VH-VL binders against q9umr5. Designs and how they scored, part 230

Target 1, 268 residues: q9umr5
Amino acid sequence: SYKPVIVVHGLFDSSYSFRHLLEYINETHPGTVVTVLDLFDGRESLRPLWEQVQGFREAVVPIMAKAPQGVHLICYSQGGLVCRALLSVMDDHNVDSFISLSSPQMGQYGDTDYLKWLFPTSMRSNLYRICYSPWGQEFSICNYWHDPHHDDLYLNASSFLALINGERDHPNATVWRKNFLRVGHLVLIGGPDDGVITPWQSSFFGFYDANETVLEMEEQLVYLRDSFGLKTLLARGAIVRCPMAGISHTAWHSNRTLYETCIEPWLS
Key: E = the ipSAE of ESMFold2; O = the ipSAE of OpenDDE; V2 = 0.75 times the mean of E and O plus 0.25 times the DockQ between their complexes.

## First folded at step 8 (VH-VL)

Design pg9 (framework fv_nofazinlimab)
Fold by ESMFold2-Fast, scan of step 8:
Structure pg9 (fold): chain C 268 residues (1-268), chain A 122 residues (1-122), chain B 112 residues (1-112)
Amino acid sequence: as target 1 above (268 residues)
Amino acid sequence: QVQLVQSGAEVKKPGSSVKVSCKASGGTFDSYAISWVRQAPGQGLEYLGYIIPIFGTANYNEKFKGRVTITADKSTSTAYMELSSLRSEDTAVYYCARGGYDSYGYEPFDYWGQGTMVTVSS
Amino acid sequence: DVVMTQSPLSLPVTLGQPASISCRSSQSLVYSDGNTYLYWFQQRPGQSPRRLIYKVSNRDSGVPDRFSGSGSGTDFTLKISRVEAEDVGVYYCMQGTQWPFTFGQGTKLEIK
């Protein structure tokens, strides 16, 4: 009776991360078919995002086909960007709720608790040099690296995020917008204590300007131009913003209060 | 000045594996892509894959899928290329190379190793 | 994969005369950033390759000015204005626009 739920993990992640989320869903919506997609696990999560989109697309097609009443997506961290692209490239998706769980929707720019071991000695200011090249764009992190001090390089070299956000032109942009707009609800979740997603407002389509001042979604050109449908969705009442303080990046899928407040209401 | 020094020549039997090292000295190791390219005797160059050490993983040419593994040890500034299930067609000189940065951004193949001959014979 | 085709494959040249090598790609090499990731390499007998030209026309430091690169889209040329004895070797073009990155077959330049 409940719509199936498809879970897409994040960077350096696997299905083990979602055991608490599955427990919560089973408690509140018993009988829900939950599929945690175990593709691009661990270091394979560094594969180019378009490659991941293709693989996840192949996995979700049969799930959606078996559920004519619709499905829900719960997409964590980097996985939220995969789900953004799935909703745009699939002409026939039947997604009701797209729940974006602390995903860098406008990109990432920062040395964080978890990125510091990956990028020692404050690599934040220098990563643009390799990321905005064909070599760097073969790694998922570089696909959504958004250096606000080199926005021109981001706009021109990003092979993924700049395109799905409509920040750079693409032949398929009109079709992608039409497909994305078929989503029932866009549920955005994130918070100031995440410690990884930088700025944390990226989870809500906010981002740094050239002075590292955060501009919120309604001030972004992609919103104002309605490049992929955010303004239309907001006018339709389809965007839900659910910020919560006190939650670290790895705890979004294992916090009961977060689940009850931000996720549970959107799982029909 | 950056210098790349590769391990010595190897003779291997079909079906075995080979692991070639590439040690960097001078400059930085972590902030550049390190590429592996091979050249069969009298033939052209073929791209195997590359690693960006700070990401800790590599990108591979699909033609070598499942057979090539590229790794890096940042503590010793050494990159490795391992090729398994060796065939006679794998006989080649294997080169490592790394990129650099200039005023135009990232550029590949600034520096090359001396090459390692791998001979596969039965 | 992007196929890189060089011509001629063998280039005998008289010392002091100009030489020209063509490189054609099966697809445009213009990346989304407007840059063209085309490179030229020289390999002298028994030596590792060395990069001569990056991004179509930019000459590496230490490379003599008699070497020049030109072209756009799918058609590229490496020119040597006055061939010297030290120029003997094989020349390769390479594209870095689309993975997997690919090389031309090589052009063997020799003094006749």
Scores: ipSAE 0.763, ipTM 0.891, lowest interface PAE 1.2, mean pLDDT 90

Design qg1 (framework fv_nofazinlimab; at its last look DockQ between E and O 0.58; V2 from the best seeds 0.00; counts 0 for: pae E 2.6 > 2)
Fold by OpenDDE, look of step 10:
Structure qg1 (fold): chain C 268 residues (1-268), chain A 123 residues (1-123), chain B 112 residues (1-112)
Amino acid sequence: as target 1 above (268 residues)
Amino acid sequence: QVQLVQSGAEVKKPGSSVKVSCKASGGTFSNYYISWVRQAPGQGLEYLGYIYPEYGTANYNEKFKGRVTITADKSTSTAYMELSSLRSEDTAVYYCARGSKWFDSTPYYMDVWGQGTMVTVSS
Amino acid sequence: DVVMTQSPLSLPVTLGQPASISCRSSQSLVHSDGNTYLYWFQQRPGQSPRRLIYKVSNRDSGVPDRFSGSGSGTDFTLKISRVEAEDVGVYYCMQGTYWPPTFGQGTKLEIK
């Protein structure tokens, strides 16, 4: 039998967004129990990510308990960060494949439509003024806002991303790293035509330097320091990169070719 | 210098399949996209799809989805394009072309081209 | 799909004279990453296409400086300052901003 699959949605998403994914899984892996977690949907996805992590944790614990052989996680967009944090705080998770589906794993620094909607008078260059405030950190988007021009503010004010990355010292860093390393495989999916994740390489733990040059995962401090286990995972062959061009952000979970190439192989 | 050498001309009947190969030499094969483009006689260029051999990721023009399959063998530095359910309209010269590295984003750079493979579909 | 429209489709030119080819896209080719993925290809008779220009105005290695690309948004131009005999062939513009990549109809450059 196939391991259960747990799906975590992204910003402003609902379970309906994953109807095609469910169809694909049922077709290719019949009998798979797929649970799309219906938590923090729509505008509720703007709630602080740690709150979301707690909610999702409560939901996944019983699922994991019933699946001693392990489970797979498919986490889309913002959900990918939620899942990474979830795996960091859970010392007893049994996740085999963690599939990060176009997630801003190294954060977001883009002026996209959702930013314009939330902050119509703010450009990305000024968002740090809001996001790195206590008030701003009450919004999920700000929890993974990563301004490369205000690194000090990011490191000091980011209440989520900087912590799960181990970029800011905290008493749980070692334990979180240990917990995250329990994952069997980390599957990173994303691509240049996403249009939302900025830079798109963030889905692969790439990100801007101070000059807005995009650096690869291996050039990031979090990797070099192995602050949450990326270097270790890579060394043991546990990181899978699956870049694909020609896919927009809202199509990652519904593209059949993408599913067959980047998702399906890791659901066995 | 990087070169792409394609397989020879093919003559096929309608309804059959054709598989064209593209072998790379003079550089790293796995770390570059390979795109496929075709050109009907006296016509323009049409994009079919691409593959990134290192990861096996491929994507296809929707017009050809279900009929085109692009694969790669890293051990032989060879990419393949298979087109099934051939029609007379599929008669064309098929080209492979090299793209960029995945991190540089674009499969469509196509800075190096194969010599082309003529595929004729005739009853 | 994005439609690429070239003009003219036929371009007779006297040796040593300049040539200009226009390419228009049905929508802006500015990608979300800020780049404009417009390419120019040359196809000489009986040969494979050869890339001349990438990202609107960048010449490939080995491409003579008499070739130049320009434009923005939806309007692009390939210019040849002094046409030579070896420039005979068909020229294609291509957009790579939107999936799938699409080509113009081609412009056949001939010597008068």
Scores: ipSAE 0.912, ipTM 0.945, lowest interface PAE 0.5, mean pLDDT 95
Fold by ESMFold2-Fast, scan of step 8:
Structure qg1 (fold): chain C 268 residues (1-268), chain A 123 residues (1-123), chain B 112 residues (1-112)
Amino acid sequence: as target 1 above (268 residues)
Amino acid sequence: QVQLVQSGAEVKKPGSSVKVSCKASGGTFSNYYISWVRQAPGQGLEYLGYIYPEYGTANYNEKFKGRVTITADKSTSTAYMELSSLRSEDTAVYYCARGSKWFDSTPYYMDVWGQGTMVTVSS
Amino acid sequence: DVVMTQSPLSLPVTLGQPASISCRSSQSLVHSDGNTYLYWFQQRPGQSPRRLIYKVSNRDSGVPDRFSGSGSGTDFTLKISRVEAEDVGVYYCMQGTYWPPTFGQGTKLEIK
């Protein structure tokens, strides 16, 4: 019997986007109970990430309770950040594999069609003015906006990402780290042809320095300080990196080669 | 300076398979993408796919999916491109080329190329 | 797939004169990271392709400064300020912004 799988969608998305993923899982792991959470769909995905975390938490608790052997999470795009927070705030999660599917784990800093649609006249260089205001922090996309040229503003104003990454102090940081470290495997997936997640290496906890040079996870202060457990997980052999070129942002959950290479091996 | 050295010319019948090798020397192998590109006689360049040996990840141009398989043996610093169900249209010089390290950039950086392997498909 | 169109396809030039090759893409090659992944390759008769230019305008080590690349968005140019005999060959542009990477048809540079 295979462990149940819980799927969390991304920005402007819904459960319908995962029909191909469900087909692949059914083919390779028949009998797997897959629950695609149908919360914060479409425009509701713009709600503050802490609000989304609370809603998704309420949905996952009964699923985890019914599966004492454990569950797997597959979390796409923005949904990967929701899952990061779930693993930290839940004192009793039993997640084996957390599969992060092209999620901006260190944040977003790029001019993409999604940003241009939402903020048509803004550029990545000036979006910090909106995002690092109290009003801007009421939008999910601003909760993980990480401008490398205004890192002090990011650290002071980010109500979500800076806190879950341990980049700014929080009273619950020690408990969040302890909870996160219970995960069996952290499976990181992403690639250079994504076209939306910028830098794409954010999916692997890499990010821009002040000169826009991308530094890898092992060079980040959050890793070096082991703020939420990345260094401990890597030493335990629990971090899996699966970069794949040739996958666009909307194709991560519908590409068979990607599924067979990066996802299928982690569904026990 | 890193060099990519490919296996020798092959003559194959339609319907058969060919496996071309690409051995890296003078540098690190596992940490670089290895791409495969072909060129029919007197024609342009066409991308087949890549492998990143360290993580075992590979992807293929949709045109060739199901017929091309790219693999790597880290112990011998050798990448392989296997093409099945050969047709006369597959007659071409096949090149391997080095991309970037996975974190630095893409398979398509292609700064170092092998000498090429002529594959002729005839009956 | 992104279509790359080169012009001219045949370029006869007199030794010592300048040469220019155009490359147009069917869509903008600006990546979400702000870089433009446009490359130029030279293929001399009987040889493997050799990269001359990466990211529009950066010359590879060992490439003479008479070669220069320029352009933005969808319109790119490779320029040779003074053609020499060893420049004979086929020149290809390539985009690496979108999967799969695609090449222009090639421009054959010949001495007149």
Scores: ipSAE 0.741, ipTM 0.875, lowest interface PAE 1.3, mean pLDDT 92
Fold by ESMFold2, look of step 10:
Structure qg1 (fold): chain C 268 residues (1-268), chain A 123 residues (1-123), chain B 112 residues (1-112)
Amino acid sequence: as target 1 above (268 residues)
Amino acid sequence: QVQLVQSGAEVKKPGSSVKVSCKASGGTFSNYYISWVRQAPGQGLEYLGYIYPEYGTANYNEKFKGRVTITADKSTSTAYMELSSLRSEDTAVYYCARGSKWFDSTPYYMDVWGQGTMVTVSS
Amino acid sequence: DVVMTQSPLSLPVTLGQPASISCRSSQSLVHSDGNTYLYWFQQRPGQSPRRLIYKVSNRDSGVPDRFSGSGSGTDFTLKISRVEAEDVGVYYCMQGTYWPPTFGQGTKLEIK
């Protein structure tokens, strides 16, 4: 039998968005129990990410308890950050495949329609003034805002991303790393035509340097210091990278070729 | 400097398939995407699709989806494009081109091109 | 698909004189990362295409400085300040901002 699958949605999203993904799983892996978590829908997805992590943890615990053989996570966009935090804070999770579906794992530094709606006066170059304030950190988007030109402010003000990346000292860093490393596989999915995640390589733990040149995961300090386990995980052969061009941000969970190539092999 | 060398010209009947090869020499192949583009006689350029050989991921222009398959063999530094159910309008020169690295922020700039492979489809 | 429209389609030019080729897209080519992925290619008779310009205005290695690219949004231009005999061929613009990449129809540059 197939392990249960838990789906975590992204910003301004709901469980309905995943209807095609559910169909693909039902066709290829009949009998798989798939739960699309119906929490923090729509504008509730703007609540602080630690609040979302708390709520999703409560929903996930009983599902994992009923499946001692393990579960899989498919986590889309902002949801991939929620899931990575879950894997760190849960000392008893039993996740085999963590499938990160176009998630801003190293943060976001780009203008989007969502940011313009929330902060219409701001551009990516100025948004640090809002996001790196106590008021700004009450919004989920600001919890993973990563301005490569204001690293000192990011490191000091980020209440979420700098912590789960181990870029700032915290008392739970060793335990979070240990917990994250219990995952069987980390499957990273994204591509250049996403149009929202900026840089799109953030989905693969790539990010801008100070000149806005994108450095790969293996060139990042968090990888080199192995701050939360990426280097260890790669050395185990547990990181799977599945880049695919030609897919827009809202189409990752409704593209059959993407599912068959990048998702299906990891749902056993 | 990398050079892309393609297989020779082919003459095919309608309804058959063709498989064009594209071999990289003098440079690295695996972490760059390889694009396929065609040019009908006297016409412009038309994008078919790509592959990332390192990861084996491919995607296709919707116009050709279902008839085109793009693959790669990393051990021989060779990409392949197979077009099935050939029609007379598929008569064209088929080019492979090296794109950017998969993580590069300059997508699809196609800086190195193969010499082209003429595929003629006639009954 | 994004439609790329070139003008003129045929461009006879006297040696040593300037040439200008226009390319218009059906929608803005400004990507969410702030870059504009507009390219120019040259195809000499009997040869494969060769990249001249990437990201609107950046010349590729080995491209003479008499070639320049400009433009923004939906309107772009390739200029040759002094046409030489080796410049004969067809010039294509291409956009890479939206999947799939799409080409203009081509502009055939000929010496009068």
Scores: ipSAE 0.560, ipTM 0.821, lowest interface PAE 2.6, mean pLDDT 91
ESMFold2 (binder alone), look of step 10: mean pLDDT 90; pTM 0.935

Design qg10 (framework fv_nofazinlimab; at its last fold request DockQ between E and O 0.73; V2 from the best seeds 0.82)
Fold by OpenDDE, fold request of step 11:
Structure qg10 (fold): chain C 268 residues (1-268), chain A 123 residues (1-123), chain B 112 residues (1-112)
Amino acid sequence: as target 1 above (268 residues)
Amino acid sequence: QVQLVQSGAEVKKPGSSVKVSCKASGGTFSNYYISWVRQAPGQGLEYLGYIIPEYGTANYNEKFKGRVTITADKSTSTAYMELSSLRSEDTAVYYCARGSKWFDSTPYYMDVWGQGTMVTVSS
Amino acid sequence: DVVMTQSPLSLPVTLGQPASISCRSSQSLVRSTGNTYLYWFQQRPGQSPRRLIYKVSNRDSGVPDRFSGSGSGTDFTLKISRVEAEDVGVYYCMQGTYWPPTFGQGTKLEIK
């Protein structure tokens, strides 16, 4: 039998968004128990990411307990960060494949039509004033806002991304790294035509330097310092990169070619 | 300079398959997009799809889904385009073209082109 | 799919005179990032296409400064300030903003 699949949605999403993915899995892996976690849907996805991590943890623990052979995680957009944090705080998770589906793994610095109703485009350069305040950190989007021009503020005020990245020292850094390294494979999916994740390379742990030049994963301090295990995972062949152009942000979970190429191989 | 050299002309029967090769020389291959474009005689250009040889990730124009398969061999710096269930309207010159590095931009830049491969489908 | 419409389709030009080709898209080619993925290609008789312009107005290396690209949104133009004999061929615009990439019909430039 196939290992259970747990799906975590993104910002402003619901379980309905994954109806095509469920169909694909059912067709290609009949009998697979797929659970799309119906937590923090819609506007509730704006709640602090640590709160979401706790909620999702409570939901996945029973599933993992019933699947001693292991489970697969498919985590979309913001959900990819939730899942990474989840795997960092759980010392007994049994995740075989962690599929990060177009997630801003290295953060977000840019607004698109998807977020314009919350943050005007003209506010991109000034959002740090809000996001790096205690009030701002009560919103999920600010939890992974990564302003390359205000690195000090990010490092000191980010209550989520900077911590799970190990960019700011904290008492749990070593343990979280150990826990995260329990994952069998980290599958990174994203592409240049996403239109929401900014920069899109964030899905591959690439990100802006101070000049807004996008650097690769191997050039990032978190990699070089192996602060949460990226270097170690890469060295043991546990990181899979699956870039695909021609996919918009809202289509990553509903494109058959993408599924067959980047997701299906890791569900067996 | 980077050069793309394609395989020779093909004559095929309807219903058969054709596989065209595109070999890169004079530069890196695996990390770049390789796109395929075709041009029917006296007609314009039509995009088929691309591959990133490093990862084997390919995407296709939906118009050709199910009939086009794009593959690559990193060891030989060669990309392949296979078109099955050939029809007379598939008669065209098929081009490979190199885009940007996958991490930098999109497959659509296509700054280097192969010389083209004529594929004729006739009874 | 995004439809690219070029005009004119045939462009007879006297040597030394300027030429202008229009390309219109069925929808705006501007991405949320502000980038516009509009390209111009030249195809001389019996040759493969050659990229001239990328992202609306950037000339490739080796492309003469006689060629220039401009435009925004849905309207784009390729201009040749002084047409030379070597400029004979078909010119295509292409959008890469939306999947799949699509080309214009082509404009055949000939010398009168």
Scores: ipSAE 0.928, ipTM 0.954, lowest interface PAE 0.5, mean pLDDT 95
Fold by ESMFold2, look of step 10:
Structure qg10 (fold): chain C 268 residues (1-268), chain A 123 residues (1-123), chain B 112 residues (1-112)
Amino acid sequence: as target 1 above (268 residues)
Amino acid sequence: QVQLVQSGAEVKKPGSSVKVSCKASGGTFSNYYISWVRQAPGQGLEYLGYIIPEYGTANYNEKFKGRVTITADKSTSTAYMELSSLRSEDTAVYYCARGSKWFDSTPYYMDVWGQGTMVTVSS
Amino acid sequence: DVVMTQSPLSLPVTLGQPASISCRSSQSLVRSTGNTYLYWFQQRPGQSPRRLIYKVSNRDSGVPDRFSGSGSGTDFTLKISRVEAEDVGVYYCMQGTYWPPTFGQGTKLEIK
């Protein structure tokens, strides 16, 4: 039988968004128990990411307990950051495949409609003034805002991303790294035609330097210092990269070619 | 300096399949997009799809999905395009083209082109 | 699919005179990041296509200064300031903003 699959959605999202993905899983892996977590949907997806992590943790515990052989995570967009935090904070998770579906894993530095709705007069270059404030950190988007031109503010003010990346010293850093390293595989999915994740290479742990040149995962300090286990995972062959051009941000979970190529092989 | 050398011309009957090869020399191959484009006689250009040889990930123009398959062999620096259920309308020159590195940009830059492979579908 | 329409389809020109080729898309080619993925290719008689211009206005290495690209949104133009005999061939615009990429029908440039 197939391991259960847990799906975690992104910003302004709901379980209905994944109906095509559910159909694909049912066709190729009949009998698989798939749970699309129906938490923090719609505008509730703007709540602080640590609140979302706590709520999703409570929801996944009984699912994991009923499946001692392990589970898989499919985590879309913002949901991929929630899932990565889950893997760090859960001492007893049994996740085999963590499938990150176009998630801003190294952060976001791009204008989005939701940022314009929240901060209508702001541009990406000045949004650090809002996001790196205590008030701004109460919004999920600001929890992974990563301004490459204000690194000191990011490192000091980020209440979420800088912590799960191990970029700021904290008493749980060693334990979180150990927990994250228990994952079987990290499957990274994204592509240049996404149109929302900025830079799109954030889905592969790439990100801007101070000149807005995109550096690869292997060039990032968090990789080189192995601060949360990326270098260790890559060295043991646990990181799978599955880049695909031609897919927009809202189409990752409704594209059959993407599913067959990047997701299906990992749903043991 | 990089060159793309394609396999020779082919004549096929309707309903059969054709597989065109594209070998890279004098440059890097595996971490680049390799795109396929065709041109019917006296007509314009039509995009078929691409592959990233390093990962074997491919995507196709929906018009051809189900009939086109794009693959690569990293050990020989060769990409392949196979078109099945051939029709007379598939008579065209088939080109491979190298796009950007996958991490840098898109398959659509297409800065280096193969010489083309004429595929003729006739009864 | 995004439809790309070129005008004119046939362009006879006198040597040394300017030439202008228009390309119109069925929808805006500007992404939310501000980038516009519009390309121009040249195909000389009997040859493979050659990229001239990428991202609207960026001239490729080795492309003569007499070629320039411009435009925004849905309307784009390739200009040749002084046509030379070697410029004979077919010119294609292509959009790469939306999957799948699509080409214009081509503009055949000939010397009168």
Scores: ipSAE 0.786, ipTM 0.903, lowest interface PAE 1.2, mean pLDDT 92
Fold by ESMFold2-Fast, scan of step 8:
Structure qg10 (fold): chain C 268 residues (1-268), chain A 123 residues (1-123), chain B 112 residues (1-112)
Amino acid sequence: as target 1 above (268 residues)
Amino acid sequence: QVQLVQSGAEVKKPGSSVKVSCKASGGTFSNYYISWVRQAPGQGLEYLGYIIPEYGTANYNEKFKGRVTITADKSTSTAYMELSSLRSEDTAVYYCARGSKWFDSTPYYMDVWGQGTMVTVSS
Amino acid sequence: DVVMTQSPLSLPVTLGQPASISCRSSQSLVRSTGNTYLYWFQQRPGQSPRRLIYKVSNRDSGVPDRFSGSGSGTDFTLKISRVEAEDVGVYYCMQGTYWPPTFGQGTKLEIK
């Protein structure tokens, strides 16, 4: 019997986007119970990430309670950040594989069609004025906006990403780190042809410095300080990197080669 | 300095498979894209796919998906390209080429090339 | 897939004279980061391709400064300021902005 799989969708998305993923899982692991969480769909995906974390937490508790052998998480795009926080705030999660599917783990800094639709007159260089306001922090996309030219504003104003990454102090940081470290495997998936996640290396905890040079996870202060456990997980052999070129942002959950290579091996 | 050395020429019948090797000298290729490109006689270049040996991740041009498989053996610093269900149209010189480090840019940043392997498919 | 179109396909040139090769893409090659992944390769008779230019205009180490690349969006040019005998071969442009990477048909440069 295979462990249950819980799927968390991304920005402007819903459970319907995962029909191909469910088909692949059914083919390779028949009998797997897959629950695609139908919360914060469409425009509701814009609600503050902490609100989404609370809602998803309430939904996953009974699923985890009924699976003492453990569960797997597959979390797509923005959903990967929801799952990051979920693993930190839950004192009793039993997640084996956390599969982060092209998620901006160190944040986003780039002009995309999503941002242009929501903020049509804003460029990436000016979006910090909106996102780092109290009003902007009521939108999920601003919760992980990480402007490398205004890192001081990011550290002070980010109500979500800076806190879960341990980039700003929080009273619960020690407990969050302990909880996150219970995960069996952190499977990081992403690639250079995504076209939405900018820099794409954010999916692997890489990010821009002030000169827009992308630095690897191992060069990040959050890793070096081991703020939420990345260094410990890497030393334990629990971080899996699965980069794949040739996959666009909306194709990560519907590409058979990606599934067979990066996802299938981690569904026990 | 990295060099890529490929296996020798092959003559194959239609419907068979061919497996071409590409060995990196100096033994450090694991963190780089290793791409495969072919060139039919007197014609242009066509991209088949790549592998990142460190992670075993590979992807293929849709035109060849289902009959091309790219693998790597890190212990011998060797990448392999296997093409099945061969047709006369598959007659070409097959090249391996090193791209960038996986983290830096796309596999298409091909700066070091093997010498090429002639594969002839003839009935 | 992105189509890359080169012109001319045959380029006879007199030693010491300039040569110019055009490459057009079916869509803009500018990535969301602002970079343009357009490359130029040289293939001398009987040899493997050799990269000359990366990201439109950057010369590879060991490439003579008589080679230059320029362009933006969909239109790109490779120029050789003074053609030498060793420049004989086929030149290919390649786009790496979109999967899969695609090549132009090639331009055969010959000495008249």
Scores: ipSAE 0.807, ipTM 0.906, lowest interface PAE 1.0, mean pLDDT 92
ESMFold2 (binder alone), look of step 10: mean pLDDT 90; pTM 0.929
OpenDDE, look of step 10: ipSAE 0.870; ipTM 0.929
ESMFold2, fold request of step 11: ipSAE 0.769, 0.726, 0.772; ipTM 0.901, 0.881, 0.898
ESMFold2 (binder alone), fold request of step 11: mean pLDDT 89, 90, 90; pTM 0.927, 0.933, 0.924
OpenDDE, fold request of step 11: ipSAE 0.927, 0.924; ipTM 0.955, 0.952

